# Designs tried in a protein design chat: VHH binders against q9y6x5. Part 204

Target 1, 379 residues: q9y6x5
Amino acid sequence: LPPKLLLVSFDGFRADYLKNYEFPHLQNFIKEGVLVEHVKNVFITKTFPNHYSIVTGLYEESHGIVANSMYDAVTKKHFSDSNDKDPFWWNEAVPIWVTNQLQENRSSAAAMWPGTDVPIHDTISSYFMNYNSSVSFEERLNNITMWLNNSNPPVTFATLYWEEPDASGHKYGPEDKENMSRVLKKIDDLIGDLVQRLKMLGLWENLNVIITSDHGMTQCSQDRLINLDSCIDHSYYTLIDLSPVAAILPKINRTEVYNKLKNCSPHMNVYLKEDIPNRFYYQHNDRIQPIILVADEGWTIVLNESSQKLGDHGYDNSLPSMHPFLAAHGPAFHKGYKHSTINIVDIYPMMCHILGLKPHPNNGTFGHTKCLLVDQWCI

## First folded at step 10 (VHH)

Design E32 (framework vhh_8dlx_2)
Fold by ESMFold2-Fast, scan of step 10:
Structure E32 (fold): chain B 379 residues (1-379), chain A 125 residues (1-125)
Amino acid sequence: as target 1 above (379 residues)
Amino acid sequence: EVQLVESGGGVVQPGRSLRLSCAASGFTFDDYAMHWVRQAPGKGLEWIGNIYHSGSKFYNPSLKSLVTISRDDSTNTLYLQMNSLRAEDTAIYYCARSKLYYKYGDWKESYFDYWGKGTLVTVSS
């Protein structure tokens, strides 16, 4: 029987939530599987970029999804929530569901993972759902499990995306213990439902399941705002992305715009594209704008003195608050093993190994994940 | 099911202050931005301002110095505090909601889907 893998993302699941709240269903999953306590994500720590890094093993500058809002100076196209289905934006990399379908007689299935409702290199998952936030976790799970059991060629790779705890993390902030406790308990119950459904369908013992996330969450406040309008007039630039990483396209000389911004706030760093820190791997792509502003953790960049967010992400990827975790269970994984840290780009070559796929060139290192796997010698 | 009920209107003398309330029921109040909108006799709708669950506020620049919007999410109530009332402030004041919805890592705001019936404020000497 070919190996099968289900990759599940709970958007915005900060790693230290596991230590501060009770997760009985997730802890039962981990007891007979593996836990990676911290996953170091890619910069910027946003949903589209990190979800695409998980499935390509590439830094954002290499896969081309460099933010949730983008501008391409060559084609003059703008990426936003109203045009995210244009294949142009996704074609700079080959995600694992495409690789899975092209290397052998296999199928892929997707319940709303970012990019899965877009044909990428003229290839779309054999089974997929168009994005709709109103569709329940149960309906997404029902479709995925039916496709895993009833497909020819067999579905060997499946993805499942869920919006929480990110949606509530933004709305309430991660320090709102009452609301976050309610949300996280609901997520743990969904994990219990997932395991129960897989057991009832006879899938549990032979399916590899990875539960992970794209980033964490940090507390924001109306007392921590950076008003960009106090720094520079709107006539000098076009704003491509705002907060916490602002992408600035100058309408006048770049140096003049940089000089107006560079000393405006002690709570943001201003970078010319070529001066962006090398550790970010956020420089070599035409969709990265000539000037980038990076707010300090918990600070929000605004055009006036209003912000609706009590929690946010997108900040420096060295911050523990930006890190998710990874838990996994199945025949490929050890039982009861705990690992400290991997890079988010390491997930892709690990998944290719589990599925017997040849990975496309990528920024991950297979050696970082080998201690999780039963068919590998640790160290 | 969904109800927005404004109160606190009436006749008030010029120069006085007035606080309006909007009681919300039948929905999760925290999921919505709340707005105040007014309509003077024979004129169009004028947006006053809004407030999010976070407490973040935005005002019509023409009215910013004259009004304060607040909300109490524990009681599902929206407030409008008006100071230095003038005859020109005579209007029906409406409470309205806009749905906040989530898409791939961010919250977006929809159109106004429910309005209250309004409360009349008459400023006269």
Scores: ipSAE 0.441, ipTM 0.743, lowest interface PAE 1.9, mean pLDDT 92

Design E33 (framework vhh_8dlx_2)
Fold by ESMFold2-Fast, scan of step 10:
Structure E33 (fold): chain B 379 residues (1-379), chain A 125 residues (1-125)
Amino acid sequence: as target 1 above (379 residues)
Amino acid sequence: EVQLVESGGGVVQPGRSLRLSCAASGFTFDDYAMHWVRQAPGKGLEWIGNIYHSGSKFYNPSLKSLVTISRDDSTNTLYLQMNSLRAEDTAIYYCARSKEYYKYGDWKESYFDYWGKGTLVTVSS
């Protein structure tokens, strides 16, 4: 009875891959749906922060997932991949699946979207899969479609996360045409499988499907390294996060640490927390450290150790290389409409509208996505 | 049991070349990136470079012109070719294995989970 939405993320799907490679299945999806060519993500352009911004409509300083590695100065807790299920880290916002379960007599389902295996405000996704990179796309899709068809209360919001093309983007770099072509062809085939499965199960005509990503990818090089150990000794600070945005917790006077770092490299900007550019919306949270280092695109910050990344992300969110795209199909969306740009925080209020949910206060602007929707006036 | 055994060190005259070997056993060699690291007397560790199973190579920029890393997966052996040796290249040379960590596409820095005991290279006349 109620509207249904499936939100799919292909991690690290840089928007301009659509221009440089062929995607016959994705192109067929877009032909009968909508395409947003660029989604301007939030800073920092990392997986956990941007996935949480998609489902909360908030900047990182507001939702509290400010990096993939974090330290909270008030509670003295550390966030890492081994501690990512502590609700403390996720409780500064209310993601859409929680709102969906609490405002309506409805269920949510999740195949590994970041945060969906965590009880947030004492509410966990009704159906979920614990993160396991070894689980195939097919198995994730099978569980999601089973839950969409066989749930009471009905599943109205479902999420599906896939690690590619991010993992291969890091390993090969986005300029490796041969390897990236192979990886992206496989992703297009998975999109074909998704559409076929939904059609086979009678879901396709009545389900809204969004395909998007959290960020892009840029080419890195062994010739573009910033060695932090050449500028400052480890005894002066604790490193909370390294590259391409380093989070520095001083062990001595903050000004002294800043002065040792400020002229370290011409390819890195060094900010005291209060001097971080306002356009980043990356300042007002206890988990943002006293000194932040921001590497220039394609530069990697290292500690006199090996870095094998041929691709990376986390860079300035104004960079087109950091932007994903958004494609959507379903009864809520126009057919054959192309839009240039939205902000990643705009996705949340759009999804709330589609599902008939009252959004929590957020940083998105519903007006930016109106032209995508059949029930809205596009002025 | 994982073992890494370096060989080929010794006394070498300045300007000469030397090839070091690292014999690996106790694990599937071609699943891992392999590294060379050195330590000069009274100095800290200096990373030389690494090589993936795919053949992709990365070098310390300060050493790139002086060294070549290669591997032979059929014999589970890592090599370091050094050319134009100078007195300042005198060091203990270590072979190391790195482990990559991935979660949600998050590429964590490689860390050295196993090291060899090292082989001494002395450059003197």
Scores: ipSAE 0.119, ipTM 0.441, lowest interface PAE 3.2, mean pLDDT 90

Design E34 (framework vhh_8dlx_2)
Fold by ESMFold2-Fast, scan of step 10:
Structure E34 (fold): chain B 379 residues (1-379), chain A 125 residues (1-125)
Amino acid sequence: as target 1 above (379 residues)
Amino acid sequence: EVQLVESGGGVVQPGRSLRLSCAASGFTFDDYAMHWVRQAPGKGLEWIGNIYHSGSKFYNPSLKSLVTISRDDSTNTLYLQMNSLRAEDTAIYYCARSKRYYKYGDWKESYFDYWGKGTLVTVSS
């Protein structure tokens, strides 16, 4: 029988929350499994890009989901969270659920992981839920466990997405210990519910479970705003994405727009596309705009207005505040092993190995994750 | 049952100040952005501003120098402080709520789903 994997994402789960709060259920999970303390995500450190990097093993310039808001200069199409179901945006890569369904005639299941409600290369997840934030974690878990237990052909790859702690991180900020403590305790209780449900259904012994996240969170403030309108009139450009990475499409000469922006704030870096640092792997895609602005950690780019955000992400992927963690348990994983750091693109080839799938060409390095696996040597 | 009840309106002389209140009940107040909207006699609705649980405030630029919006989440109350009142500020003042909703890393603003019945402010000598 083929191996099974459940991939769970708690959006915006900053790695250092594990050190500052108590997680009894997650700690029990880790004790009999593995922990990667930091996962270095891709730039920009946003939900859509990093979720797609997890399941493709590709940098954003290669998989094409380069932001939560995008414009494609070749086709003149626009992408947003309200218009995210056009396959055009997702077709530059092959996510693992597509590979799973096509290589071995297996089924995939999804509870709201980004992209799973979109036909990608004419293949949609065998079982899926359309995104709806009002649907409880319990309902998502009930559907996933039903599909894992009762499907023919068998569901071998399943995903589950949860909005917290990201939603509350934005609302309260990560430095609000009282509110974040409450939110994180609820998440730990949900992890306990997940483990208990899998045990009660007889799935726990034979299921590989990965718990991870796409990014972290940093504190923002009304005292740390960059007002773009103070530097350039909106008639000179079209704004594709705003904060903390602004994507600028010039309506006039590109160098004129750049010159108006380059000294706008000491807390923002302004890049012509060809000058974007190579370490970001954020340059070689038509959806990356001619000018990008990158705010310093904790700074918010605004258009002559206050910000409603007390926490945000999207910042430089070298910042520890932007890093999530990865915990895993199951027959493929060692017990009680801790690892320091992997790249988020390394998760994909590891998952392909666990499922016995041939990975598509990717930016991950299997060697970085082999120490987590019982069938591999760390040397 | 969701209720928004405005109070504090009345007749005021030009140049004076007035504070309006909106008492909210029947929902989790912290989950909603709260708005003030006014309608002068024979005219359309004019948005005054809003305030989020975070304390972030947005104002109609034409009114920003005249008003301050605040909220008390412990008492589920929204406030509008108006200073230097003029005859053209005569209007029915409404409070309204909007809910932000979350999708994949972003909070978005919903439409106004509930309004109060309004409180009349008359600025005259």
Scores: ipSAE 0.439, ipTM 0.782, lowest interface PAE 1.4, mean pLDDT 91

Design E35 (framework vhh_8dlx_2)
Fold by ESMFold2-Fast, scan of step 10:
Structure E35 (fold): chain B 379 residues (1-379), chain A 125 residues (1-125)
Amino acid sequence: as target 1 above (379 residues)
Amino acid sequence: EVQLVESGGGVVQPGRSLRLSCAASGFTFDDYAMHWVRQAPGKGLEWIGNIYHSGSKFYNPSLKSLVTISRDDSTNTLYLQMNSLRAEDTAIYYCARSTIYYKYGDWKESYFDYWGKGTLVTVSS
């Protein structure tokens, strides 16, 4: 029987929510599995970049999805809602579902994981759902479990994406205990539904399940805004991405634009591309703009306007508020084991090992996840 | 068919309070963000604030100490409470609708697709 893996993402699930709220279903899952308390994600701490890092094991400068809004200076192409399915943007890496389909005559299934509805290197997930936020968790789960049981060649890698708690984190902010408690309880109930469905279908004992997230969430405020229009005129630059990491393409001399921005706000760092801190691994890609602005935690960059966001992410990846967690259960994993921290890029080589796939070159370190696995010696 | 009907305007004395209502019909009210916008005589449109079905609300910072927005999704009604009215608050007050949707890590909002015809508020002694 080939090994099978279901990778589940709850977008924006900040690691410390596990300490501040009760999760009876998730705790039962962890009791018979493993928990990584903190996952150090990649910069920038946004949905598209981090979801692609999970399935490629690469930093954003290497896999090419460097933001949710991008401009490629070499080809003059722009990434937006209207062209997010252009393979050009996704072709700088090979995600795990492509490797899974090409190495072993196996199928992959996807319920809305970013990139799974795009033909990457001429390979699209064998079974997939186009993104639609109105489709329930139950419908996504029904499709995934049907494909896991009724596919030829067999589905060995499946992914499921859910928008919460990110959608509510943006709307209410993570400090709204009443609304966040309600949302997180609903997520715990969905985890209970997931486990129950897998047990009823006879999948639970032989399926590896990973529950993780791409980033956390921090509290924002109308009292913490950085107005770019106070510092520089629109005629001097093209705005590629705004907040909390602004990507600036100068229309005049780069040094002149930098000088207008460098003292704009005490709550924003301004970097020339070559001066971006090495620890971000955010320099070596044509889609990273000549000037990058990084807002301090909880600050929002605006253009002479208000922001609707009470919560946001995208901030410095050293911030604990930006970190998700990882929980896993199944035949590949120890039972009742807690681990402190891994890097988000470490998930990819671990998943390749579980599935028996040869990983593409990547930035992850397999040794960081060995203690989670029953077939590995933990140093 | 889609209708937004403002009411509650009129002549009020400076320093008084006033509550405006907007009755919505012809669509599923709780699927939309609702906005208040005003236009003073001879001036452009000024956004007052908005409210989402969740109850999350945002105000124009220059007006937030003077107004409170609320909604009742059971009656399809949007409200604007105004306190300490001044002569410069004289304007036509509009109710407007925008669609909101979530896509991969962000809430996105479409532009206003329907407006009410407005209700006049005159602040004078």
Scores: ipSAE 0.366, ipTM 0.752, lowest interface PAE 1.8, mean pLDDT 91

Design E36 (framework vhh_8dlx_2)
Fold by ESMFold2-Fast, scan of step 10:
Structure E36 (fold): chain B 379 residues (1-379), chain A 125 residues (1-125)
Amino acid sequence: as target 1 above (379 residues)
Amino acid sequence: EVQLVESGGGVVQPGRSLRLSCAASGFTFDDYAMHWVRQAPGKGLEWIGNIYHSGSKFYNPSLKSLVTISRDDSTNTLYLQMNSLRAEDTAIYYCARSEIYYKYGDWKESYFDYWGKGTLVTVSS
């Protein structure tokens, strides 16, 4: 009876891949649904921050997941991949699966979306899988479709996370057309499998499905390195995050650290926290460090070493290379409609509308997604 | 069967150069970071450096001026070039493979999942 939504993320799916490669299964999905050609993500353009922005509708400074590596100045806690399940880091916002479970007799299901294996405000996704990169897309899909069909109370919100094309984007770089072609064809085949599975189970006509991503990817090079050790000694600061946005915690006077860094490279911008551009919405949180370094697109910040990265993300969110897309199909969505751009924070209030949930205060604008929805006026 | 086979060791005079090889088989060579590690008599393991499929290299800072690591992906071979050898460079030299895994937007590297049996380098006058 209640509407259902499946949110699928292919990590690092740069929007312009859709123009440079063939996606027959995704194009069939879009033909009977909607496509948003560019989604403007939040700064920093990293996996944890943007995945949490999708499900909260908040900028990083508001939801508290401000990077993939963090330090909280008030509590002196450190966030890393080895302690990412501490609820402390996730409790500054209420993600949609928590709202879904608390407002009515509804369940949520998750195949590895960041945060879904964490009790947030003492609420964990009703069904979830712990992160394990070795688990196939097919196994994740099997669990999600089983939960969507056979749960009591009914699963009305489900999420599915897949590591590609981000993993290969880092490894080969987005300009490696031979390797990226192979990876992207496999993703398109997985989308075909998803649609076929939903059709065979009788879910396709009544389920809303969103396929999106958290960010894009840009080409890096050994010729585009910024050696931080050439500018400042390690004794003057603690490094919280390195590249392409370095988070610097000074051990001496902040102005002295800033002065050592500000002219270090023509290919990075150095900001005191209060001078971070307002357009980033990346200032008002204790987990944002006193000095932030922002590398230019394709430049990597290093500590007197070479870089293994051929592709990376985290750069300025105004860069088209950092933008993902959004495609959707289902009873809530128009058929055959293409839209140019939305903000990634707009996805949350749209999803709340589709599910009939009251959204928490958020940074999204529902009006930006009206043209996608059958029950709304586009003008 | 995964195998890493080191070769090129032997007795060498101080001040000379030596090139070690590691032949890899039983896996896709390009999917792994490859490492050189040595162990001098009565000492612990000392990491020399590594190389990624991209050609990116990292060296132990104390050894960086003395060694060069390279790889040939057409022959699945890892190389270690050593120059100006000293008596203190006497050690068993191991080739090792590290598992590279992905977690939420970043590649992580585990410790060594496979090692060769080592090749002995003796630097003596």
Scores: ipSAE 0.392, ipTM 0.726, lowest interface PAE 1.9, mean pLDDT 91

Design E37 (framework vhh_8dlx_2)
Fold by ESMFold2-Fast, scan of step 10:
Structure E37 (fold): chain B 379 residues (1-379), chain A 125 residues (1-125)
Amino acid sequence: as target 1 above (379 residues)
Amino acid sequence: EVQLVESGGGVVQPGRSLRLSCAASGFTFDDYAMHWVRQAPGKGLEWIGNIYHSGSKFYNPSLKSLVTISRDDSTNTLYLQMNSLRAEDTAIYYCARSGIYYKYGDWKESYFDYWGKGTLVTVSS
C-alpha cells in the first residue's frame, strides 16, 4: 500500500514557544517521533510565501508568491483578497499535491492550506475546503480524516492549516505570557485531539504526520513606528505592500524616490531591487518591486496612522524570532531524535522521498533531513 | 444592540480638568480598539487617540501632553482624562469602536463601525 502523509501547519508558531510553555500532547508526539528545533524560513517571512515554499521547495523569487500583496510589472495584474484564486499567481511552481495526483493513481486532500483551492497547472487538490476562518479545527480535522480513510484512488497526501497562534500573536504580541499561555495550551489540546482521532480511526500507526509552521512572531509597539508620509508624498509612488517590508512602485524617476526614502528612518533599510542582499534570494521576479523597504525587527511602517498589531512577522529570515519548528511522527521517522536546524525549502524533497514522488527541481537539500528518516544513513 | 454612551460632558472653567466616560454594551468590549474623536463648532472631526485591548495607546501628537486615555474591561468603560482645558477644547466628544479581522497571517484594522451620540464639553468662564 502506498505511504501516506498528513502535513499540519499552525500559522505563526515561533520555535522558542516550545522552550517557554508546556506542551504535554506535543511532547508525547515528539517522544515517539522527531523534532527539528529551528526551521529557517524564506524571505519575506509571511504566510502565503512560506506556505508555498514548504510545498514547492523553492525560494519566493522562484515560485512567484513573493508577498501577501503583489503587483506584476509585466502583466500589470494586482494580487489581493479579491483575486488570489487567479492561477496566474500560483503557476510559476508545481506544488507537491499536483505532483502527487499526476504520478501513479493517487489523490490529495486539503483543509485550507494556501493554494489548495486554486487550479494550478490545470490541477486542483482532489478534495479541498475553500478558505473560511469561521470553520473550526474540528470540522477541518473531520473532513481530512474522512478523506484519508474513505477515498478511491487513495488520499496519500493531506494538508491541514490552522490560523493560531498567528492571529493571537498579532493581537497580544508574543511577550504577553498570560494570553499566549492560554492560546498555546488550546493548540496543544488540538494536537491531542488530532492524535486521538487518528488512533480512533486506525490511521495513527501507518500515517506519517508532520506538524510545522511558516514563521514565528516578534513583539511590536506603538513606540516603534516608521511614518513614510513624513519623508515622501503619496504622489511620487504607488504602495504595493506596506509592513514590515514595503514594496514601492515609483510614479517618477526611481533614483529620485530612492533618495527621498534612503535616510527617512534609522530603523529600516532601503534597497533598490538589484541591491537586495543575495542571502534573501529575493530579487529575480517581476513581482518584486523596484524599491523595497525592510523594517528592523519590531518596527512597523505606517502612513500617518496607528497600528493595532502588538506582534508581527515578515522580517529578516536570519532572526530566530521568525523561525518555526518541525515535529514529525510515523513509519518514515526515527523515534526520539532531535535535530537543530533545517531550511524550510528542505521539507519538500523530504516529503517527496516519503511519498515515493520524483521532485521537481528545487532549492532544498535532501541531505539536511536524512537523519530524521529510518531508511536513510546519516553519514 | 451595539451601544456606546458617552457621559461626563458639561460646562467647565478654563484651566480645570475633566474626565469623560464611554459605557459600551452589546459586544465583547476587550476584543476591540476604542477611540476618542472630537468635533469643535464649525470644524471637522479631530482624532484624539486610541487604546487597544492590550492597553497600548496612540495619541494625536498635537494633543498627547493634554489627554490620557484608559479603559476598564471589567466594567466595559472607556475613559478620556483632559487636563488644562482651554476654550479651543470646546467640542462634541465621541466614543468610537474599531475592530480587526484576520486573513492568512494578516490583521487589518476595520474602520469605525460604531459611534456614540457624543457628549458636549463647553470650556467657558
Scores: ipSAE 0.122, ipTM 0.518, lowest interface PAE 3.9, mean pLDDT 90

Design E38 (framework vhh_8dlx_2)
Fold by ESMFold2-Fast, scan of step 10:
Structure E38 (fold): chain B 379 residues (1-379), chain A 125 residues (1-125)
Amino acid sequence: as target 1 above (379 residues)
Amino acid sequence: EVQLVESGGGVVQPGRSLRLSCAASGFTFDDYAMHWVRQAPGKGLEWIGNIYHSGSKFYNPSLKSLVTISRDDSTNTLYLQMNSLRAEDTAIYYCARSDIYYKYGDWKESYFDYWGKGTLVTVSS
């Protein structure tokens, strides 16, 4: 019987929440499994880019989901929440559920993981749910466990996405200890429900479960704003994405737009595409705009007609506030092992190994995750 | 049916303060973000700011030092406090509501679906 893996994402679960709040259910999960304290995500530290990096093992410039809002100059297409199901945007990579379905006779199941409701290279997740924020965690879990037990060919890879603590992190900010304590306690209870459901259904002993996230969260303020309308007129550019990484498409000469923006704020870096730092791996894709603005942590780029959130993400991926964690349990994983840091692109080759799949070429390094696995030697 | 009624406008001298109110009825006030928007004579609409049920509030950066938005969910009332009024603050002030929804890593706001008829504020000496 082939090995099985359930990949769970709690959107926006900042790694240091584990040290500042109590998680009895997650702590029990970790005690009999593994914990990676920090996962260094890809730049931009946003939901769509990082969720796609987890399942492809690729940097954004390689997988093509370079932001939550994108523009393709060749096709004149815009990526937004109204057209995020167009396969065009997702076809620059092969996510693990596609590989899982095309190698051997296997099925995949998904409860709202980004991209799973899209036919990518003419292959859609065998079982999936269209995104609907009103659908409870319990309903998503019920569908996933039903598909894990009642599918032919067997579901060997399943994903589950949950919006919290990201939704509340944006609304209240991560420094609101009263509201964040309540939200994080609820998440811990959901983890308890997940483990109990898997035990009741006889899945727990033979299922590999990964609990992770795509990014962290940082505190923003009305006192930390960068107003683009103070520096440049709307007639000079088209705005593709705003904050905290602004994607600028010039309507006039690129150098002229750059010169208008370069001294706009001491709390924002302005890059011509070719000058974007190599460490971001955010340069070699046509969906990356000619000028990119990167706000300093906690600073928000606004227009005169913009509102601002109390918490945000998308900032430099070297910032610990942007890092999620990874916890895992199951027959593939050691028990009680703690690891410091991995790159988010390392998750994909590890998952391929667990499932016995041949990975597509990727930017991950399998060696970085070897110490987590019972069938591997690490130095 | 949904109704938004602004009040408190009038003629005020420069440098003075004014408080506007918006009375909401016909819907669950707590489920919506509430906004203040203004339109000066011969100009387009200018967003002033909004307030969520949670009490979180955001302002147009050009106006943030001059205004304070608040809400009283027990009376379904939205308020706009304006300080240090200038001649350029002369405008019709509108109350508006919007839906808020979450999708994949961000809170999104729908178009303004209901507006009040506005209240005129004239700043002149």
Scores: ipSAE 0.366, ipTM 0.728, lowest interface PAE 2.0, mean pLDDT 91

